# VHH binders against LysM domain-containing GPI-anchored protein 2 (LYM2): the designs that were tried, part 2

Target 1, 295 residues: LysM domain-containing GPI-anchored protein 2 (LYM2), of Arabidopsis thaliana (Mouse-ear cress) (o23006)
Amino acid sequence: QMTGNFNCSGSTSTCQSLVGYSSKNATTLRNIQTLFAVKNLRSILGANNLPLNTSRDQRVNPNQVVRVPIHCSCSNGTGVSNRDIEYTIKKDDILSFVATEIFGGLVTYEKISEVNKIPDPNKIEIGQKFWIPLPCSCDKLNGEDVVHYAHVVKLGSSLGEIAAQFGTDNTTLAQLNGIIGDSQLLADKPLDVPLKACSSSVRKDSLDAPLLLSNNSYVFTANNCVKCTCDALKNWTLSCQSSSEIKPSNWQTCPPFSQCDGALLNASCRQPRDCVYAGYSNQTIFTTASPACPD

## First folded at step 9 (VHH; from t3 with N31D)

Design v1
Fold by ESMFold2, look of step 11:
Structure v1 (fold): chain B 295 residues (1-295), chain A 119 residues (1-119)
Amino acid sequence: as target 1 above (295 residues)
Amino acid sequence: DVQLVESGGGLVQPGGSLRLSCVASGFTFSDYWMGWVRQAPGKGLEWVSDIYSGGSTGYADSVKGRFAISRDNAKNTLYLQMNRLKPEDTAVYYCAKGSDEYISPYDYAGQGTQVTVSS
């Protein structure tokens, strides 16, 4: 925690990650969308389980946390957000204000200065554009995929409170963040919180692999042809269905959802199975029968 | 309607060089970051490099200093210059279009071009 960096030293070098944003002043989803360079509002809506028809001008109250999905890249043991998030310097800005007030403490001015190779952080000019390196990680936790969530710690919080809030434990949070306990927990700084992900049948050669959703979120994948939902109340199992709610992004029409063929009817399998989404290629939406039959 | 057509792969000796190209159509090329991903036999997709609309670039640690990504927005073409190639670089290389959705960095890939590094 102390460096503001999240460890990202595993074999996976790119992934989706999540940050918790809040502002001391009222704002809107439009402003948050612009600040984080999110192309489609539905990405924020899905991360917060909001209806697709939610207005861009919906008010976000002071200190209300909005989850913002980001693309993560890992290099030299550290994860940072991709270069698609940048900030244009305005009148009277200084980097520390940008880091703490505009980006809600998710990033430090030192990190902004480092990745942008700023010679003197006190001599920045109106109109300069800087990449904003939000902390993130693609690492597995104990061999399992998780959604790494950058949680800005409130003054007076404990690891126990944070663990209870996000469904993890003190030891995991402490070890992941390189701290021993509450005495090293820093307020107003991001803490790497590993959110449990719904189980998924997505193939490792799919463009959306690994498909990682945390509780109470949804996403459109496979060029908007598939909607996936994660719900802890459904046994932490990813639910993906074909969708016509949004026009396909790269296809003229959605490919047929493959039928799992005879895999559901295997006579040696003694358990019920469903045909579930398994990823996609440019030509095909894959499915597989799940759960696997016993050996 | 989106198409990405890779070319330039082949067989090369360790230490050699190869230049991949990818011609894009069916979308406004200059509006999207672009990237290269690769797949070794029996493996999943591995990110190699990306380049953003404004020209900034990123590289996986395994290729940093050896590969150089570039783009020509006027020709709707993405390039990957690969130098000091190693047997570990053997893979099918895919040109990939930046995603409109956060769940993945890319939402379309070409047919791929084979790169084989063998002595």
Scores: ipSAE 0.532, ipTM 0.823, lowest interface PAE 2.5, mean pLDDT 88
Fold by OpenDDE, look of step 11:
Structure v1 (fold): chain B 295 residues (1-295), chain A 119 residues (1-119)
Amino acid sequence: as target 1 above (295 residues)
Amino acid sequence: DVQLVESGGGLVQPGGSLRLSCVASGFTFSDYWMGWVRQAPGKGLEWVSDIYSGGSTGYADSVKGRFAISRDNAKNTLYLQMNRLKPEDTAVYYCAKGSDEYISPYDYAGQGTQVTVSS
């Protein structure tokens, strides 16, 4: 396995993932948006739990980490970002520079060369467009859904430190990344970090399945008609509400939530269970009874 | 409104071939990457293949070497050539529009076309 590859065994062939981008130079959210081909700024805002009214021109300081959402596809045991992220070679660009500096070490020039079938990485031309294969994964961790986060390891870091930072443990990190310990931890390389996700009631046949959201983040789904938030303080339960904050995509108007499927009254609950978001189809937003009893 | 209309499904014997088509409307087809997903009985949606605006393609491991995705932007049409079909390919196949959001790769799918591979 090449350095920087994340394992993806294929339980889910496609999913969302996150990468931690850090620039050595000051930049803006706009620039980051462009670099990673994020169509809507709100995707970045949501990943970082920033207000929707945040300016595109907001300064991002040197070495400040911005979480960037990406679409992940698994193939041949490896997860990579979709082919929509491309970089156009500029004057004086070196592929290694593109990998380490432009993309903050999230990818290697070897991987770029491989996926783009570049015969000679040293012979690139201005104006050439290359697919940037960012590392990602859709794998469950010990049977649980997680959001895979590509963390670029800082020099001097330890697995313990990283684990503590992201709410996991050394053993998990080591196993996930196929390393035995700190001795094999490489600085300036991406590490697969599993972020705990809020529980979701989204159906398997929904277009947004699996709906995985990490702590302190939000996302718009169901053609922007639904806003989901994840807060660990709320029992790691995904909170999805109808939203009019953004104009719906693909629909003229947001359909109402469907009637709640399933029994709302359960003998085990003192009160009727709440209806929660369960996904969407071309015409309908689905709901289901919450597995939890209301307080 | 976005519309995706699939066609070309049917019943075929193992080893047979089918060609699916999807006609898109209601959005600028050429600006979006498109894909095929399928749903087998009792299973969730499974990614099959995608094609990007630049023409690059991806395939699920299960269909690599057997399926070929293509598009005609002038006709707003997406295609899936399926060769050497297997019983496990039996599913409803959906044409899917690339998402503008990160949470899912696709944000709209057609009504689907049934593909049944059986002896």
Scores: ipSAE 0.591, ipTM 0.814, lowest interface PAE 0.8, mean pLDDT 92

## First folded at step 11 (VHH; from v1 with Y102W I103V)

Design x7
Fold by ESMFold2, look of step 11:
Structure x7 (fold): chain B 295 residues (1-295), chain A 119 residues (1-119)
Amino acid sequence: as target 1 above (295 residues)
Amino acid sequence: DVQLVESGGGLVQPGGSLRLSCVASGFTFSDYWMGWVRQAPGKGLEWVSDIYSGGSTGYADSVKGRFAISRDNAKNTLYLQMNRLKPEDTAVYYCAKGSDEWVSPYDYAGQGTQVTVSS
């Protein structure tokens, strides 16, 4: 039912992933936020590089694609969204309509039935809540970090057109999705598209690991105390700086970035080093000297 | 202040059981999904289990059928029952609060409790 398998081989992997949402009818960012259970609109704004002051009621035109960040979990070789995305059944809904029209083809009714253990998809009741298992992946591609993007394929698309649109190539798309060519490309179904991610110095033991951002996006992390931006023009390197734009979520005040004592110990380093964000834990924001220098 | 305090870790033989507890304060516990994340020696953080505000649960493949997560919203307490423990389960176990932001599934973790599975 899907073109891509959204393979996710690490049983312990979690990450941020993206889906491309569109509707045949006009909608708003507010409605998309509600549909995908996004707690703060700024997550959608950052994924689409929109200003923080963008209105929730901003119009989204028919067939306009909005990138929606989702929490991805890998289990049993496959990635699906966390259970925080639910849909409440409304009057006259059937699961196929929900999958196709409400969720823009990002999920199938069969998958909704499967993960919710629905005995009869034709006997659903108003007010029932179902987990919506969006496709995603946390896998690296050829050893490199990527942001997996669930792209709903338009009728008549080719791998070449999709590759050009997203800055990748036909061979990569075909291999990632387990297909040979355009004849296996399923219209109106998700395709796994690997977006290049900015390099990050975030430690593997940080709550925000892996911190995966694609070009022209931003995120707030470390309890809203750090803003990170990905810009291809900055050599695909994640740029993270302290921020006071948003009040801390779990801390009373934002701790300062820790000092990079290691930067003073490498007299043989022939290039300048910066003190960069490396993650957080408890009441501490970690930093490290970057780039790495030889021993 | 958000606080998460884990307890119940210890040294246990392979095949044994432990029950971890986590007492939460500083936020409306019942509004958030909660989880257990562990860090084995030399490794990063590994998701173990989560439980959503409505009571639905999820488990990593490595612990399915052996671990059971639960919560008591009246006591602001999260639990992890760990059965048939294996040496591979040796780690510091952290109680984690569901994130307000999409950058990660959790945005706060406690100090952790050590679980060691060894003869």
Scores: ipSAE 0.630, ipTM 0.858, lowest interface PAE 1.6, mean pLDDT 87
Fold by OpenDDE, look of step 12:
Structure x7 (fold): chain B 295 residues (1-295), chain A 119 residues (1-119)
Amino acid sequence: as target 1 above (295 residues)
Amino acid sequence: DVQLVESGGGLVQPGGSLRLSCVASGFTFSDYWMGWVRQAPGKGLEWVSDIYSGGSTGYADSVKGRFAISRDNAKNTLYLQMNRLKPEDTAVYYCAKGSDEWVSPYDYAGQGTQVTVSS
């Protein structure tokens, strides 16, 4: 049983989410990438604001937390990771061990059993592949977009401590997770922590409409032609720039940013508004006037 | 170059059925999850269904029990069987390729096919 609830009560059915993974044993970014079926290492690097040249063989220390990006899908009021995260049963594996140790307590063996329709969790076979339903949510918090982060509660921690760590408050955490207080906080169980996100001008008809970044993170979008970063110090506004750091996917070359409509001259601003990233289509990168006046 | 070409859309009465097809090229089809998204008039993109390389499927709550997604890797083709169609299913339906990036579940979509459900 999880400490908190990861609910999907809103209209959004798919979104970005994060989980905090820690291993009792030393591991590598490569191993984490494989375990969570992350296709490109840069996704993990971006989630942790690590340089692109970071080695996949970089050591991750015991109990070190790595933020792992997942795609969240909502169904019947509950959010879970996409079905691309699978675990193959190895010799001597126990499903409870897989849940608590291999996946760092982010999921329970009961949930694994349920979603995979395992008749007897004690009767698993080597080579079987099971979908790992990691907890996530796509819900807005008080009408605002947030990145839901599954935080595995440390022994001896309090809601206050967790809230302070992640820039929220006790009441918000308690309500979000359907708990009354510290007495219901369970160690080694995931808690839904809302991370504040940078505002975005991405269109709702863009494939990357789910783009949602928390503080001190980056992501590549528009087939790797655009790099977006989120920095709280920059007024919590998403910063997206043309990028040549990696080769484009699906495109031979990166198209130029579209020109902003000449209406950049807003009489309400002292200076013309900046053109900002607004999403993309098959061969077009869209821009729009920034909602804010430049300083 | 990646290409996704949808077909099978049209006008149908409520309660009717359509079968959409999508032919993929320019990438290893079998290595990616694929999905359908739709855009209704005045709305943004909505996820409809997805199918993974292993054959697992997912559906939006609004289409569960009525729609069925499938794929033929040998033909590089994605399908969507739509039964018991409703007016609220009216939209442009897009075939979408699974993304290699975290930013979104899909990184490329076709031109779309129009589905109109009306009496």
Scores: ipSAE 0.823, ipTM 0.921, lowest interface PAE 0.6, mean pLDDT 93

## First folded at step 12 (VHH)

Design y3 (from x7 with G58D Y106F)
Fold by OpenDDE, last read:
Structure y3 (fold): chain B 295 residues (1-295), chain A 119 residues (1-119)
Amino acid sequence: as target 1 above (295 residues)
Amino acid sequence: DVQLVESGGGLVQPGGSLRLSCVASGFTFSDYWMGWVRQAPGKGLEWVSDIYSGGSTDYADSVKGRFAISRDNAKNTLYLQMNRLKPEDTAVYYCAKGSDEWVSPFDYAGQGTQVTVSS
């Protein structure tokens, strides 16, 4: 049954995730940024492969879907967005309306009530702040890294159509969401859709691990000193390069990439190896030889 | 430059307690969520706990009910009270600054403090 909860039982407890937001009314990127407490607009821009110079005031049309980046945390087998996404109750707000209309059906009023321990969802007051627990997951799919995307099901849609749209299959979608088939597909509810991620060479001890990026998206990492892009046409491999497009967040200046170990680069491999981004710590940006040589 | 300096680690017996501290500088501490991550031998970084600017807290399942995160914004200090410690809690513990980017929850960490739980 589609409960609105995404399963998160894998080895990774925190990760990047995405939700598909659409509004019945026209809105702006700024409004979306504010609603979902996204600190920097570029996070949204990257998730949607939009140029950095895109205006915050850019119009988003009715029913246009914008991918919104969220941080996912897993607890007790379920993944939810971090507690930084809060909604302040306004005059005449109804919790069900907040869930279905303001947050585009990504969450239910029942879930909001549960996590905030609201005694009566019909008795909310102006000024109350509630955590909005958006569904997400950090689980691998069949051992492969994926970006979990919360897709709000459109009325009249099928698993086949959704699968085709996002490059997966019906069986995978059904299994991931604990449903048998189209007969159990619920409109206006979030569906867990796995987006294939580009291969990453980021070390497990890096703060940005795992680095999960889906096709046709980009992200800044290493305190904004590195820009990574994912393009399926490039063999689903992350392309990470030094970037000066954004001021470093925690460093005065961007450090240079570490040099790859010559021994690793010169190792007998079937394929030529490149020096690629492998994460960062303190003031060091790490690199490694890729692809890995088969044992 | 951003600095995070951890302290309070050490060797303790199973069932024992430790209190970690982290002093932050180089940024507006109160504006960011903070957290703790740890790295056990041979493993990658594991999330332990978060505390948001508003004071809300979150914990990994492995430490729920045993660990307590807190902060003193006036002192730019983050704390982690660890009770009922287990051998599996053995790790280097890092204080971490909340990220403004999507790529990760944290974007900067200290040098870490060693916590060893052994009989």
Scores: ipSAE 0.905, ipTM 0.958, lowest interface PAE 0.5, mean pLDDT 94
Fold by ESMFold2, fold request of step 18:
Structure y3 (fold): chain B 295 residues (1-295), chain A 119 residues (1-119)
Amino acid sequence: as target 1 above (295 residues)
Amino acid sequence: DVQLVESGGGLVQPGGSLRLSCVASGFTFSDYWMGWVRQAPGKGLEWVSDIYSGGSTDYADSVKGRFAISRDNAKNTLYLQMNRLKPEDTAVYYCAKGSDEWVSPFDYAGQGTQVTVSS
């Protein structure tokens, strides 16, 4: 059943996830950035594969979908966005309007009321701040990493159409969401859509693990010192390169992109291997040879 | 330079308690949400808890009700009170700074403090 909650019960309890936001009114990237508490516009730009120099005032047309990356955490078998996404109640707001019209149906007023422990959802006041619990998940699909995308279902959609749009299949989509067919597909509710992720060599002990990036997107990681891109035309392999486009967030200077040892590349392995980004710690950017040698 | 220095780890028997602390420098501590992540032997990083600038908190299911996170913004210090410790809590515990980027919730971690729960 489409409960508005996404299952999140696997071994990974935090991750990057995506929501698809649209509004019936024209808006701007600046307004979307503010609504979702996104610290840097480049996070939205990367999720939508827009140039880094795109204006914050770029128009977003009515019903145009913008992908917004969110921090996901999992608790009690479900995933919700971190508490950094808050909404401040404005004049004439009611929770149902906030859920439906302001947040585009990504969340219900019941869920907002539940997580904020609001005694009476009809007694809210201007200036109150509420956590907005966007649905997300960090679960693998059939043992493989995916980017979970919250897609708000449009009236008249079918599972087959949604599956084709996002590069998955009807059965997978139905099973992931606990439904058996189109008759249980609810308009204006979020559906958990598993987007294929580029393969990554990021170590499990890296702060950016798992580094999950879907087709036609980019992200800055390792304190803005590394830019990673995902391109299906490049065999679904994460491509990460050092970058000086943005000042490091916690470091004085970007550390060198460490080199793969020639022995690690192991020519006796008898297959070509590349030196790829493997994550970071403190002041060190790691690399490794990929793909791994067969035993 | 950003620095996070953890302390308070040690060996404790099951059912015991420990209090971890983390002294932060090199950034405006009160502007950032903070947290704890841990790494058990042979495993990756596991999120434990967050605390936001305004004092709201969240916990992983495995520690909820047993651990309490707190912060003192005047002293640039983060705390984790760990009660009713279990062998499964054995790990290196890292103090972590809230991220400026969405790729991960934290973008800087200290060198960690070892917690060992064994009889």
Scores: ipSAE 0.647, ipTM 0.866, lowest interface PAE 1.5, mean pLDDT 88
Fold by ESMFold2, last read:
Structure y3 (fold): chain B 295 residues (1-295), chain A 119 residues (1-119)
Amino acid sequence: as target 1 above (295 residues)
Amino acid sequence: DVQLVESGGGLVQPGGSLRLSCVASGFTFSDYWMGWVRQAPGKGLEWVSDIYSGGSTDYADSVKGRFAISRDNAKNTLYLQMNRLKPEDTAVYYCAKGSDEWVSPFDYAGQGTQVTVSS
């Protein structure tokens, strides 16, 4: 069982979420990409703030944590990854081994059995394909957007150490997970960690809404025509710029940014407001006047 | 290049049914999960349902048991059967293509078809 339930009961029912993956054996980014059905390696690179030219064959050391972005869907008050993450049963696999060793404790065999409606978890066969329901959430925390991160707790960890590691506080972490003290932490099981998200001007009717990025990460959006980064050192404000590094996903060419929606001049600012990315639709990339004054 | 064309919307009484269709072109339809998102007046996009290449489906809690998504890969067509419609189902319904990037589940949507549920 997990320490928290990854509650997902708010109005947002789908979102980007993160899991922290590690293996006791050395592996590669290619193998992690395959394991989590990540279509483009750049999604993993961005979640870990790695250069775009990082090799698929880059070694991942034993117990090294790699952040893997997942599509989260909320149903019946909890969040799980969407159905594109499947595992094909290999020789000598049993579901508990798959959950603990292959998926690094991010999921339980009971949950795998439940969502796949497996009549007898002891009677699985080589070649069967099972959906792997990773824990996630799309809920706001105290009215603010956060990136929910499934952190697999190391033996001997404290709430205070985990809170410090991820830039949150002990009380928030405990309340989110429905616990009061370190004795309730389950070693080698996921804990719901709320990572602060950069503020975003993306419109609610954009396909990439809500655009949720945590510190030291980047993503390509708007058919790969826009690269967005989140950096705490830039006042936790999402920075998005046009990009030609990657060909468009669904468009022939990247459209130019639209005329900026809103007045750039603001009498209370020393300089005009920036024109910032506001989402996309209908082969149009929207922009709007930043709500904040430039420094 | 990618194109999604929705049809089948209209005005219907509460409790009624509609069947939406979406014809896809410009990509290998069977390689992608597909779905429906909707936008009620004055609101943002709301996820409705997904269907995966292998045929498994998911639904938003608000539509479970009333809506049924399906696909015909030979015709590059996605469907949404909507039953027991309620006034809160009033929205523009968009056919949506599964994303090549993990920032969101869908990265392309059609022009939409209006569904209005009113007495």
Scores: ipSAE 0.697, ipTM 0.875, lowest interface PAE 1.4, mean pLDDT 89
Fold by OpenDDE, last read:
Structure y3 (fold): chain B 295 residues (1-295), chain A 119 residues (1-119)
Amino acid sequence: as target 1 above (295 residues)
Amino acid sequence: DVQLVESGGGLVQPGGSLRLSCVASGFTFSDYWMGWVRQAPGKGLEWVSDIYSGGSTDYADSVKGRFAISRDNAKNTLYLQMNRLKPEDTAVYYCAKGSDEWVSPFDYAGQGTQVTVSS
């Protein structure tokens, strides 16, 4: 049954996740950024593979879906967005409207009420701030890393169509969402869709582990010193490069990439392996030999 | 440069308590959510707790009800009160700064403080 809750029972308690936001009315990237408390617009831009110079005032058309990046936390078997996404009640707001219209059906008023311990959802007051618990997950799929994407189901859609759209299969979608088939698919409700992620060599002791990036997206990591991209056409391998596009955070200057171990680069391949991004620490950006042999 | 300096770790018996502190510098502490992560030997980083700029808190299931995170913005200090400690809580504990990027919840961590729970 589609309850709006995504299962999150894996060993990873926190991770990157995505939600698909659409509005019935025209809006802007700025408005979306504000609504979902995204600190930097570039996070949204990266999630949607948009250029960095994209304007905050760029129009988003009615019913156009924008992928919004969120941080996911798993608790008691379910995943929810971090508590930084809050909505302030405005004049004449109805909680159900906030859930279905303002947040595009990504959450229910019942869930909002529950997590905020609202005694009566019909008795909300102007100025009240409520945590918006968006559905997400950090679970692996069959042992593989995926980015969980909350897809709001459109009326008339099928599991097959959705699966085809996002490069998965009906069985996977059904199982992941605890439904038998199309008969239990609910329109205007979020569906957990696993997006295949590019393979990463990021160390488990790195703050950005696991680095989950789906196809046709980019992200800045290592205090903005590294830009990573995911392209299915590049064998689903994460491509991370030093970047000066963004001012580094926490560091005055970007440290150079560490040197890869030559022995590792030359091991077991016809050609030397690539040196790839492997995470970072306080003052070091790590590299390692790619697990794959070059073609 | 951003600095996070942890303290308060040590050896305790099961059921014991510790209070960790983290002093932050190099950024506007009050503007960021902060948290604790830990790493046990042979394991990756595990999220423990976070506290948001507005004061709301969250905890991993493994520590919920036993640990309490707090902050003093005037002192640029983050705290973690750990009660009813268990052997499985043994790890290096890191103070972590909230990230402005999507890639991770935290973007900077201290050097860590060792917590060992053993009979």
Scores: ipSAE 0.913, ipTM 0.961, lowest interface PAE 0.5, mean pLDDT 95

